VH-VL binders against Gonadal protein gdl (gdl). Designs and how they scored, part 41

Target 1, 194 residues: Gonadal protein gdl (gdl), of Drosophila melanogaster (Fruit fly) (p22468)
Amino acid sequence: MADIPATSEGSANTSEAVVEYQQPTPEFLQRKIYFLVDQLRTYHSELPENLQTRISYDLLTELANCVLNDGIFVIVKALMELQHETERHLIKIRMQAENEYEIEVAEWRSKIKDPEELRHILGLMKIKHTKKLHESDTKIIEILDQKVNDQQSTLQKAGVPGFYVTENPKEIKIQMFLLDFILRLSRLKYEPGK
Short names: E, the ipSAE of ESMFold2; O, the ipSAE of OpenDDE; V2, 0.75 times the mean of E and O plus 0.25 times the DockQ between their complexes.

## First folded at step 18 (VH-VL; framework fv_firastotug)

Design t5 (from d3 with heavy chain Y31H G99D S113Y; at its last look DockQ between E and O 0.61; V2 from the best seeds 0.60)
Fold by ESMFold2, look of step 18:
Structure t5 (fold): chain C 194 residues (1-194), chain A 124 residues (1-124), chain B 108 residues (1-108)
Amino acid sequence: as target 1 above (194 residues)
Amino acid sequence: EVQLVESGGGLVQPGGSLRLSCAASGFTFSHGYYMSWIRQAPGKGLEWLARIDWDDDKYYSTSLKSRLTISRDNSKNTLYLQLNSLRAEDTAVYYCARDTVYWMEGYKYYFDYWGQGTLVTVSS
Amino acid sequence: DIQLTQSPSSLSASVGDRVTITCRASQSVSSSYLAWYQQKPGKAPKLLIYDASNRATGIPSRFSGSGSGTDFTLTISSLQPEDFATYYCQQYSKWPLTFGQGTKVEIK
């Protein structure tokens, strides 16, 4: 029942076809989860002691089981791409404000010959620019907070242990460590016997 | 533009104390950022001293923790380092630095922005 | 603690030369969590490379990093006049954070 023919008619890729219709064996998956748990325990042990107590060994085991499904790595990488797109947009907004300030300063330097009057005008412009940057930074923070909220929700719905919507900085810090652990695992190549 | 400006350095006698400041602009300490102090003695390498996280957790170099206090004032967007019981070997340039930690990048302990540093000289 | 030892401690090179700097760790730096910094006299360090091989924003392509485990390398493929500086490695896989002792690259 477990026998698979070595050669078959019309099968140019019999071994590949068999692999495509099969899932990894239970033995392979069991060895993989042991490997993932070992890696997570190593990452955990590298943290300061106070952070180690905030991440339980049970949570590490749940995380290993969760990422046994490669689909979670795909989700996390997609969320990372969305965050990078958002960050690029926010950087452009701030660069535009800085560029506008530089242009305005250059215009006043070319127009005003009296050094004392120029110094006064540039001082007023700096106050205006500082206020504009503060308002821009507030908006940037709001956009980033909403992005974090959305991504927490997405990870929670995907069943990733330890993720839920929160504004608590201590809880967000733990979630950031869990993301770091997931990303480190995603870069590993699991090889049996290693 | 992210900027970090240290101040408060100067000449201090052995056994004295000094409070260093780091004024930040282009971001706020109260949201998603982690800060460290790092020093460099003349002609020597870099030494990490202390760290304060967004959640107000604080970490110190083991050899120096009894003589250092890190703190921040979010309303002034300013980081502080209190240096006590100063010794000649504490003569160094002291830098503040920002961690490159963003939500989806995970949490890591390397520094993407540094101040220009402030010199502390301990001599009699 | 993970101690980092850089080699060489100093070197002299000409514009256009290929420069290689090594950082050796006393124990494995898990996930290749190692950064490289450039520091010019009288100035603060500047991040060049993170996670062993990723260039920081705005860093020219002539800077590259490689390595894993205990052995890491920073390479400058064609040295430019602005590249004469001291270079430091730093690991962040295991608490506490540690820096290498530095490698000074001087004009020949």
Scores: ipSAE 0.697, ipTM 0.860, lowest interface PAE 1.0, mean pLDDT 84
Fold by OpenDDE, look of step 18:
Structure t5 (fold): chain C 194 residues (1-194), chain A 124 residues (1-124), chain B 108 residues (1-108)
Amino acid sequence: as target 1 above (194 residues)
Amino acid sequence: EVQLVESGGGLVQPGGSLRLSCAASGFTFSHGYYMSWIRQAPGKGLEWLARIDWDDDKYYSTSLKSRLTISRDNSKNTLYLQLNSLRAEDTAVYYCARDTVYWMEGYKYYFDYWGQGTLVTVSS
Amino acid sequence: DIQLTQSPSSLSASVGDRVTITCRASQSVSSSYLAWYQQKPGKAPKLLIYDASNRATGIPSRFSGSGSGTDFTLTISSLQPEDFATYYCQQYSKWPLTFGQGTKVEIK
């Protein structure tokens, strides 16, 4: 009757180190805002004069405050990726339309032996294709415009200053510069104390 | 396929004017593309001259601003450059180029497509 | 204006060689807004690199860009026969847009 010694299962107290997410101190946040504003002013100063007058320092300050939260960078990145995907898709559609035309032309060349008849058919095909491409391009623009509006709306809802739904090219241009600024800031490493 | 075709080059007398055209195909100006002119003197480097935006904002090199005019005709999908008061130093190949513009990425002022260029020779 | 100075102005290399070209800016180029172009004789420039380090579409992996601030580098890891050309850097961080003077890569 061999006494099997009861192996004491040592309860490994996994002290979950609660990584106390130390909330950034007000001083840290203030320094970070100053840094961000300074960067934005630099970017602003690099713009042509006509654009500098269209983007106020107040707007830059608001933008700096807005991007203090990394959530804005995540949103912008996600929207950018979605935009790229949409554009790639549209390019493919256009390429397919172009390829279909080439295939059709090749088919007609194989079927029609009379050069005059072939020339006539190819001429008609070219006209038809041009029209189709134009229609396709129009649709592409509409899709892209809608996408822009959706993105504008998303950014507006997220509280990003300077963003609202608009079709005005001049206003859209300003928004594009603001996006550029946000993206530039997203690439910066803020190191406290340097 | 995107294509840019410059035209209007040739021999011009000093003090004269040139007007260059760039016919674009494979894309439409109204779709938000930006266009630039760049020149290259024989055996020299590249010099940016002018840019036109979709909202008709125009930008010029500092040195040539008073002599340059960039314009476009959307109906013809054609870009234009006018250079006045021509000098021997204006002898160059003139290129039209498409600037990259990406929504959500902002303005990028590098050139993804170039024309073949057109030679302008300023000589008496 | 931001002046870009390339080094060297010309170099001779053999097929298979590693080639490095430097572009120095007179002022800091913000956000690494620097592009590289290849130009062959009698041809238009071709975009190689944008944003200092991103390869353009269709550009072989042997081309790479690096750098920030005032110093940028284009590297060809293994030179191919088709790579004998003139290379230009271009900044687009500040107006006016400016190019380097070019670096000619010649066959040894």
Scores: ipSAE 0.490, ipTM 0.775, lowest interface PAE 1.3, mean pLDDT 90
ESMFold2 (binder alone), look of step 18: mean pLDDT 88; pTM 0.907

Design t6 (from d3 with heavy chain Y31R; at its last look DockQ between E and O 0.41; V2 from the best seeds 0.62)
Fold by OpenDDE, look of step 18:
Structure t6 (fold): chain C 194 residues (1-194), chain A 124 residues (1-124), chain B 108 residues (1-108)
Amino acid sequence: as target 1 above (194 residues)
Amino acid sequence: EVQLVESGGGLVQPGGSLRLSCAASGFTFSRGYYMSWIRQAPGKGLEWLARIDWDDDKYYSTSLKSRLTISRDNSKNTLYLQLNSLRAEDTAVYYCARGTVYWMEGYKYYFDSWGQGTLVTVSS
Amino acid sequence: DIQLTQSPSSLSASVGDRVTITCRASQSVSSSYLAWYQQKPGKAPKLLIYDASNRATGIPSRFSGSGSGTDFTLTISSLQPEDFATYYCQQYSKWPLTFGQGTKVEIK
């Protein structure tokens, strides 16, 4: 009767190193804000004068404070990706419409043997196609405008300075530049001490 | 397909004026596009002259600002350039070019489409 | 204004050669807002590269762009007969827009 010694299973206390997410110090945040504001001022200085006057330094400062939250970059990136998908889709639709016209023209060329009749038909087809493309383009613009409004609303709700729902081209243009600034900042790595 | 066709070039006397046209097809002057005029003197590089944005903002080279006027007619899908007080140094091929601005991509002022150009010769 | 200086101004190369063209800016070009164009004699410029490294639609893979700050490079990995042309860099970081003086690639 050989006493098989009970192997004591050593409870490996996996001390889960609670990675204490050290909240950034106020000093760190302040330095980061200054860095961001400086970058924004640089971007601002690269704009034409007429646009510089339309984007205040206060707005830039507010924007810098806003983007301290990395969540804003995530939102903007997500919206950008969605926008790209929408644009690609719309381009594809337009290309398909153009291709359909070419196919139709080829079909008429195969069916009609009289050159004068063919010329007449092709002329009518061209007019019809031009009109259709124009209508399509108008619809595309409407869709894009709605997307812009939705994105404006999203950014406004997220508290991004300078964003509100507007159809004014001049205001939209300013928002485009602000988006560019946000995207440019999102690519920067803030390293303390450099 | 996007097409840009410049016209209005030719022989012009010093002190005269020229008006160039650029007929655009395959797209409409709308949001997301800007148009520019760029010139190239014979055997020389490229010089940007003027830009018009989709919101009708106009920008000019500093050196030529007083002599240049860029405009467009959306109904005709045509871009225009007026150049006054012509000099021999204004002899060049003048190109119209298109750039695309995307919402949420920022402003990218490169030119994806060019016309064939129109030659302007300023000579007595 | 941002001045762009290309190097070399001209070069001779053979079909199959690797060609490298540099573009130096007098000031830093933000966000790599640099484009490259190809121009053949009597033709308009054609966009090759945008944002320093992005190849334009329909541009062969043998064309590549790189660089940041003040120094940018266009590379043709294997020169083809149709690549004999003048190449221009263009910055769009700051107004006014400016071009390099061009680099002529000639057949050896």
Scores: ipSAE 0.638, ipTM 0.813, lowest interface PAE 0.8, mean pLDDT 91
Fold by ESMFold2, look of step 18:
Structure t6 (fold): chain C 194 residues (1-194), chain A 124 residues (1-124), chain B 108 residues (1-108)
Amino acid sequence: as target 1 above (194 residues)
Amino acid sequence: EVQLVESGGGLVQPGGSLRLSCAASGFTFSRGYYMSWIRQAPGKGLEWLARIDWDDDKYYSTSLKSRLTISRDNSKNTLYLQLNSLRAEDTAVYYCARGTVYWMEGYKYYFDSWGQGTLVTVSS
Amino acid sequence: DIQLTQSPSSLSASVGDRVTITCRASQSVSSSYLAWYQQKPGKAPKLLIYDASNRATGIPSRFSGSGSGTDFTLTISSLQPEDFATYYCQQYSKWPLTFGQGTKVEIK
């Protein structure tokens, strides 16, 4: 083959060394943990005292370690979007039911001329509609509660500290504050040396 | 449609007491909501008084906590505020207000729905 | 406690003007947990903005919010006759939650 100048293998090796050096080092991760813990302690200090007691400083340190894995922010944001999608869908269904009621009321108003007969019919329709809304709201709450359960399980399996399946409202409240802390951290930009 | 209707205001003498009610409709506040009382003296700004969360935790303004009791009756969908040892400076419109709790967004304490208020006048 | 100071305390502007109201906090409002309310005379407050910049449902696009840390701004891009009101900021990052003293907007 023709005379090909010996090109440096060192250039390729230098590129590989730079990539490995730029991966998180223990020192970088430790400084990042200190930054995250500092932020979490600020959020914690902003809570009423009774909530501060329920969220230990050890748990804050565990959270800081947990979110060093950027995948946790991706998981939490994905769960948030799924929750919002579900809520939007349920609201739309409920709005459609209300619109159907309004249409039916308008049809009866145009159809019935006797005021006494009209009042009676609309009274029965209101009772029927109220019952239908109660049944719908009960089902909506059940769907949302199941979504909370599923998301607790997902976060637990992902190793997020403080998450487990529970129906206890006081425990759920703590988990909501932990999620708030995680979401607030996800909005921060960490720069080395700060 | 969400509605909050306050009642129980009126004229009361200094040192007296009264109980305000807030009837809620269009939602139930046993899940997914927190309720609060906020007042506004004539010509003045807004002052937060008390809050009750979904888990029944209660929080009070530090300066007023000894004179206030917030409570709710989920079966009547009604919020209450007991006011004791009333003074002239407690003359105000008292609002009940609702905030929504979103599982993935937590307890963010801003108020998405307000009643029209009930006037409490403290005078001799 | 985080004290919120609004500026100006009152202003007068013409229909169509761009109006800016500021809310300054005595210490950082972490994560920009700040809301804005509109209150018309004799009426209850109405939520306009939450989390500093998110418009509440049904609020016209002429209302916008911005800011972080200690400095927050409510902007009305083109003042309308129905915008005559008092505007309040409120923080919810640090217990206890607090309100600003209000800014009265008069339309001339």
Scores: ipSAE 0.764, ipTM 0.899, lowest interface PAE 0.8, mean pLDDT 86
ESMFold2 (binder alone), look of step 18: mean pLDDT 89; pTM 0.922
ESMFold2, look of step 19: ipSAE 0.758; ipTM 0.899
ESMFold2 (binder alone), look of step 19: mean pLDDT 89; pTM 0.922
OpenDDE, look of step 19: ipSAE 0.630; ipTM 0.812

Design t7 (from d3 with light chain S30R; at its last look DockQ between E and O 0.40; V2 from the best seeds 0.55)
Fold by ESMFold2, look of step 18:
Structure t7 (fold): chain C 194 residues (1-194), chain A 124 residues (1-124), chain B 108 residues (1-108)
Amino acid sequence: as target 1 above (194 residues)
Amino acid sequence: EVQLVESGGGLVQPGGSLRLSCAASGFTFSYGYYMSWIRQAPGKGLEWLARIDWDDDKYYSTSLKSRLTISRDNSKNTLYLQLNSLRAEDTAVYYCARGTVYWMEGYKYYFDSWGQGTLVTVSS
Amino acid sequence: DIQLTQSPSSLSASVGDRVTITCRASQSVRSSYLAWYQQKPGKAPKLLIYDASNRATGIPSRFSGSGSGTDFTLTISSLQPEDFATYYCQQYSKWPLTFGQGTKVEIK
């Protein structure tokens, strides 16, 4: 890596830190951009044709520039972990509600000896549980939708091309493919030579 | 619990048509799912037929696309496959299958839930 | 299109044996976008592995996957009686998605 003054790329300017860091040459950076664009074009070519039309080569070039110095990879991975934590928490809440229902049913089975009384009570418990699950699922979906909105806003503010707040499923699908491309790039190491 | 229940299979004469249904329960088609039809001839492997994505985009097997139509009805939570011009080689078990898309993971087209299948037999 | 060829086509093994099944692609399966399914006789397929090496929820730890590029492997570290089944690989790197022809595992 060459000693080069920090330059602006993508959504943020680099530090004004003096020549105390090893900096890549302009030639190295240009080679890295070509590598990233080549990978993105390959991923793009593997999509169905209708999706290829919706994702322009200009957008792929903008993405390559955006992730050139790895900073965006850290942000995307952090957002992914936060989203997964939220989803796991919501699943646990739903599982706790099911466990509470199972415990309540077991308690009634042990307490009520008359089969007709038991059948009636369990029928009421099932109706109550079904309503409770529906209410919980509605809230879970709303929380997840808000989280997607927040993540879109965060990525937009970070300067990731192609991201903006939208509820349109066709636009969300494109954003999901862009995230997939970024994640796939993050798993590659650019090592010129070999 | 997620369930996928196929129906509409049975004995059909060559040249006939059939409409398969897949009733879904335990989830709705309204966010982050894609649905496919996949078939398996007796003693053979799996063959992908068609897919409908959450945004209603549709994709078909190249060899069969002139004879297939995939659709869904979100109000009935039901997926459909229309099969036309049936031949003996279309005899198979037809599965519906679901895939889940997570916002930060993107679209990856593998299938996490499958129905039990419905048998279509083409014979006279 | 990416064609997937599995080896062996069938095998017999004893309970406790280590079993390996390979899936070879006609061209690179990029980013290891490959899944494995188990199908027991008369039943629908079940997802075992996605992204070449990640176990699906509820899958026992004796199942593992590895590989990249054109060569992928499913390993069952200690075969159990319930593992009698046919196993399929499937790629989702390049449209259209495709399946391997299957590997039948019979327990002696």
Scores: ipSAE 0.665, ipTM 0.852, lowest interface PAE 1.4, mean pLDDT 85
Fold by OpenDDE, look of step 18:
Structure t7 (fold): chain C 194 residues (1-194), chain A 124 residues (1-124), chain B 108 residues (1-108)
Amino acid sequence: as target 1 above (194 residues)
Amino acid sequence: EVQLVESGGGLVQPGGSLRLSCAASGFTFSYGYYMSWIRQAPGKGLEWLARIDWDDDKYYSTSLKSRLTISRDNSKNTLYLQLNSLRAEDTAVYYCARGTVYWMEGYKYYFDSWGQGTLVTVSS
Amino acid sequence: DIQLTQSPSSLSASVGDRVTITCRASQSVRSSYLAWYQQKPGKAPKLLIYDASNRATGIPSRFSGSGSGTDFTLTISSLQPEDFATYYCQQYSKWPLTFGQGTKVEIK
């Protein structure tokens, strides 16, 4: 009766090193703000003078403070992806409408043997198709405009300065530049001490 | 389908002026589009001349700024270019081109649609 | 102004060949804001590539773009008969917009 020694399973206390997310120091945040503001000023200086006057340094400073939270970059990226998906979808719809016309034309060509009758029918089809495409395009624009408004609202609610719901092309233009600035900043790596 | 049709080209005397038109169809001059004029001298490369966007911001080549005027008529969906004080070196095919501005993508100044061009010959 | 220099200025190739065209910028092109166009004789330029590497709608997969900073490349993986044309790069990083001098691809 050989006493099989009970191998003491040493409980490896995996001390989960709680990586203490050290909250960035106020000094670090301040330096990061200065860096971001400097970048934004650079971007601002690249704009035409007429646009520079429409985007204040105060707005840039507010924007820099806003993007200290990486959450804003995540939101903007998500909105951009959604926008791209919407645009791709709309393009496909338009292409489908165009293809349907081509199919219809091909069908008429196969059915109608009289050249004069065919010419007449094709002329009518062209008119019909042009009208349909115009209507489709109008709907596409409406959808896109609504998407823009939704995104404006989202960004406004997120506290992004300069964003509000508007259909004014001039205001939208400013918002587009602000979006460009945010996206450009999102690609930067802030390295303390460089 | 997007179509751009240039017109107004022809023979012009040195010192004269040209006015070109570009009739656009398949889209409207609205927010999200910008238009440009680009020219190509015979056997040469492409030269950007001027740009106009939906906010009537106008940009010109530095060398031609004093002689160029770009404008649009939204009611006619037509783009215009005026070039004054014509020289032999202004002999070229002039193209109108469209760019699309996408929401959240910023301004990207490449041209997705071109007209067939109109030839301007400056000769005595 | 940003000057764009294409290399070569011309090349002769056969159908099925791999063709590579380079575009060098005198200054860094931010965000890869470079486009490529194809132009056939007596025709307007056609957009091939935007943002250095994105293929335009309807452009065959044999066309590809790459590069960043000052050096950009257009590649045709297998040249087709319809690809004999002049190719232009264009930067839109800085005003004024500028084009390369062009690269003519001719049949061998």
Scores: ipSAE 0.538, ipTM 0.789, lowest interface PAE 1.0, mean pLDDT 91
ESMFold2 (binder alone), look of step 18: mean pLDDT 89; pTM 0.921

Design t8 (from d3 with heavy chain W54S W103S M104S Y107S; at its last look DockQ between E and O 0.33; V2 from the best seeds 0.00; counts 0 for: germline match VH .588 < .625, pae O 10.8 > 2)
Fold by OpenDDE, look of step 18:
Structure t8 (fold): chain C 194 residues (1-194), chain A 124 residues (1-124), chain B 108 residues (1-108)
Amino acid sequence: as target 1 above (194 residues)
Amino acid sequence: EVQLVESGGGLVQPGGSLRLSCAASGFTFSYGYYMSWIRQAPGKGLEWLARIDSDDDKYYSTSLKSRLTISRDNSKNTLYLQLNSLRAEDTAVYYCARGTVYSSEGSKYYFDSWGQGTLVTVSS
Amino acid sequence: DIQLTQSPSSLSASVGDRVTITCRASQSVSSSYLAWYQQKPGKAPKLLIYDASNRATGIPSRFSGSGSGTDFTLTISSLQPEDFATYYCQQYSKWPLTFGQGTKVEIK
């Protein structure tokens, strides 16, 4: 009866090092804000003068404070991606419409032997196509405008300064620049001491 | 496929004006693209001249601002450049290019599409 | 204005060679907003790299970009016959947009 010694399985207490997410110090945040504001001022200075006057330094400061939340970058990037996808899609649709016209024209050229008749038909086709393209373009603009509105609303709800629902082209343009600024900031790595 | 076709180049006398056109196909200016003119003197580098965005906001080279006018006709999907008071130094191939695209990474002011260019020769 | 200086201005290389071109900016290029173009004689420039390191659509893997701040590099890992051309860097971090003077890659 050989006493098989019970090998004491040492419970390796894997002390999960709770990486205490040390909340950034107020000083760190303040420095980061200054960095962000400085970048925004740089971007602001690159704008045409007529636009510079419409974007206050206060707004830039508010924006800098807002983007301390990384969630804003995520939102803006997602919105921009969606915008880009929408634009690509719309371009594709328009290209297809144009291609269809070319195909139709080629078909008519192959079928119609009389030059005068062909000229007449092609003229009608051109008119029809122009009208169709115009209608398409109008729809495209509507879609884009809606997208802009959606973006405005989303960003406004997210508390991003300078964003509100508007159809004013000048205001929209300012918002586009602000979006660009946010996106540019999102690509920066803030390193303390550099 | 994106296509840009420049036209309007040729021989021009000093003090004259050029008006160039760029016909775009495969995309529309109204879809948020920025368009630019860039020139290249014979055997030299590239020089950005002007940009126009979808809202008709215009940017110009500082040195040429007083002589340059960029414009577009969305109905024709055509970009235009006018350069006045031509000098011998304005002799160049002039390119139209699609300059910026909105992306998830921000506005990108690089040129993803170029025309073949049109030669302007300023000579007496 | 941001001035871009390319080095070298010209180089001779053989097919299969590794080619490196440098672009130095007079000031820091924000967010690595630097592009590289290839231009063949009598042709328009073609976009190779954007945002310092991203290959444009359809650009072969032998082309790579790197760098940040003021120093940027275009590398062709193995030069192909079709790669003999002039290469340009371009910054788009600040207006006006500016190009390097170009680097001509010639056959040895």
Scores: ipSAE 0.000, ipTM 0.509, lowest interface PAE 10.8, mean pLDDT 87
Fold by ESMFold2, look of step 18:
Structure t8 (fold): chain C 194 residues (1-194), chain A 124 residues (1-124), chain B 108 residues (1-108)
Amino acid sequence: as target 1 above (194 residues)
Amino acid sequence: EVQLVESGGGLVQPGGSLRLSCAASGFTFSYGYYMSWIRQAPGKGLEWLARIDSDDDKYYSTSLKSRLTISRDNSKNTLYLQLNSLRAEDTAVYYCARGTVYSSEGSKYYFDSWGQGTLVTVSS
Amino acid sequence: DIQLTQSPSSLSASVGDRVTITCRASQSVSSSYLAWYQQKPGKAPKLLIYDASNRATGIPSRFSGSGSGTDFTLTISSLQPEDFATYYCQQYSKWPLTFGQGTKVEIK
């Protein structure tokens, strides 16, 4: 079933698909872990020195072992996409509040001609809007807290080193850097060698 | 829809001090944001000054470290920059800027939101 | 520290021109963690591109970014009147983060 399609695609299949998958050898896996550790050490060296001391080289080695097979990359990418969609949804909630404010302002501008009366009304509307945004932001924080907790729990259960449920902002910050490291590794295309 | 509004700029004599404020709306300072102050002298490029993380870690430009203090008040959603021992070369527009969100795309230090800036003029 | 050098420092162009701005790093910018900003006189910088090639939300498709390692490019495929501005690159792979010196795009 070989075709030369008229489209700009090179084939009817993805470039990641092959007819037959061959199991990696122990020698391949050993070279891959050296490559991953080398990348992680580069990312680690790029951090401010105070953060470098919080992330040990042992932890980097454990991360490299953890992502040696691609299953963890699938989980981490799925969690990041879910978090992104949640954040987009929360932005829409805030946009709804802004739209309601703009509609109300437009209604008052169209109906009130006295500049002093209009300024007074718009001032009151601004105060009310600010309060509603603050209440919305409080709710958004609660949703994000639960999402962080769920993410930590999922990664912990998947066996990713350095992840556990915590509310400590300093520990969460370290976990976010570990996630960044994993995401950066997931974008690499490993070529056997040095 | 993030908004950042700087204030507290103005005319200051050499050796003087100012405290700049940045009122934030559309997000809260917790949850992996980096807040920074960045300045731009007239006709010049962008110069990073200071950063405060959600966990209160603070970072400063090496050349200005002794004259700057960054802080925030999470209850007011407001970022501050204290400028001391001001000199003529400190004349600039001072911007506050929000760093990227950790949770959605990892730990990245680009600035997706900027205030419109506040002018500080140091004149004899 | 990673120093970023933009070229040219300034250029003159006409509406409709294709404009290319280069950002060269003194060291490799790992994972292509490089952003581009647009700044008009009297205005704050505005994020155009992140991670070398991803357009920020609301940025017109005429803006594109490319590159990896030490060489990065911002391209404006068909220059519009509102695109006359100064453009800055910024790397965020290695602390401390750094900005390029800027490239001013002027009306010819």
Scores: ipSAE 0.693, ipTM 0.853, lowest interface PAE 1.0, mean pLDDT 84
ESMFold2 (binder alone), look of step 18: mean pLDDT 88; pTM 0.919

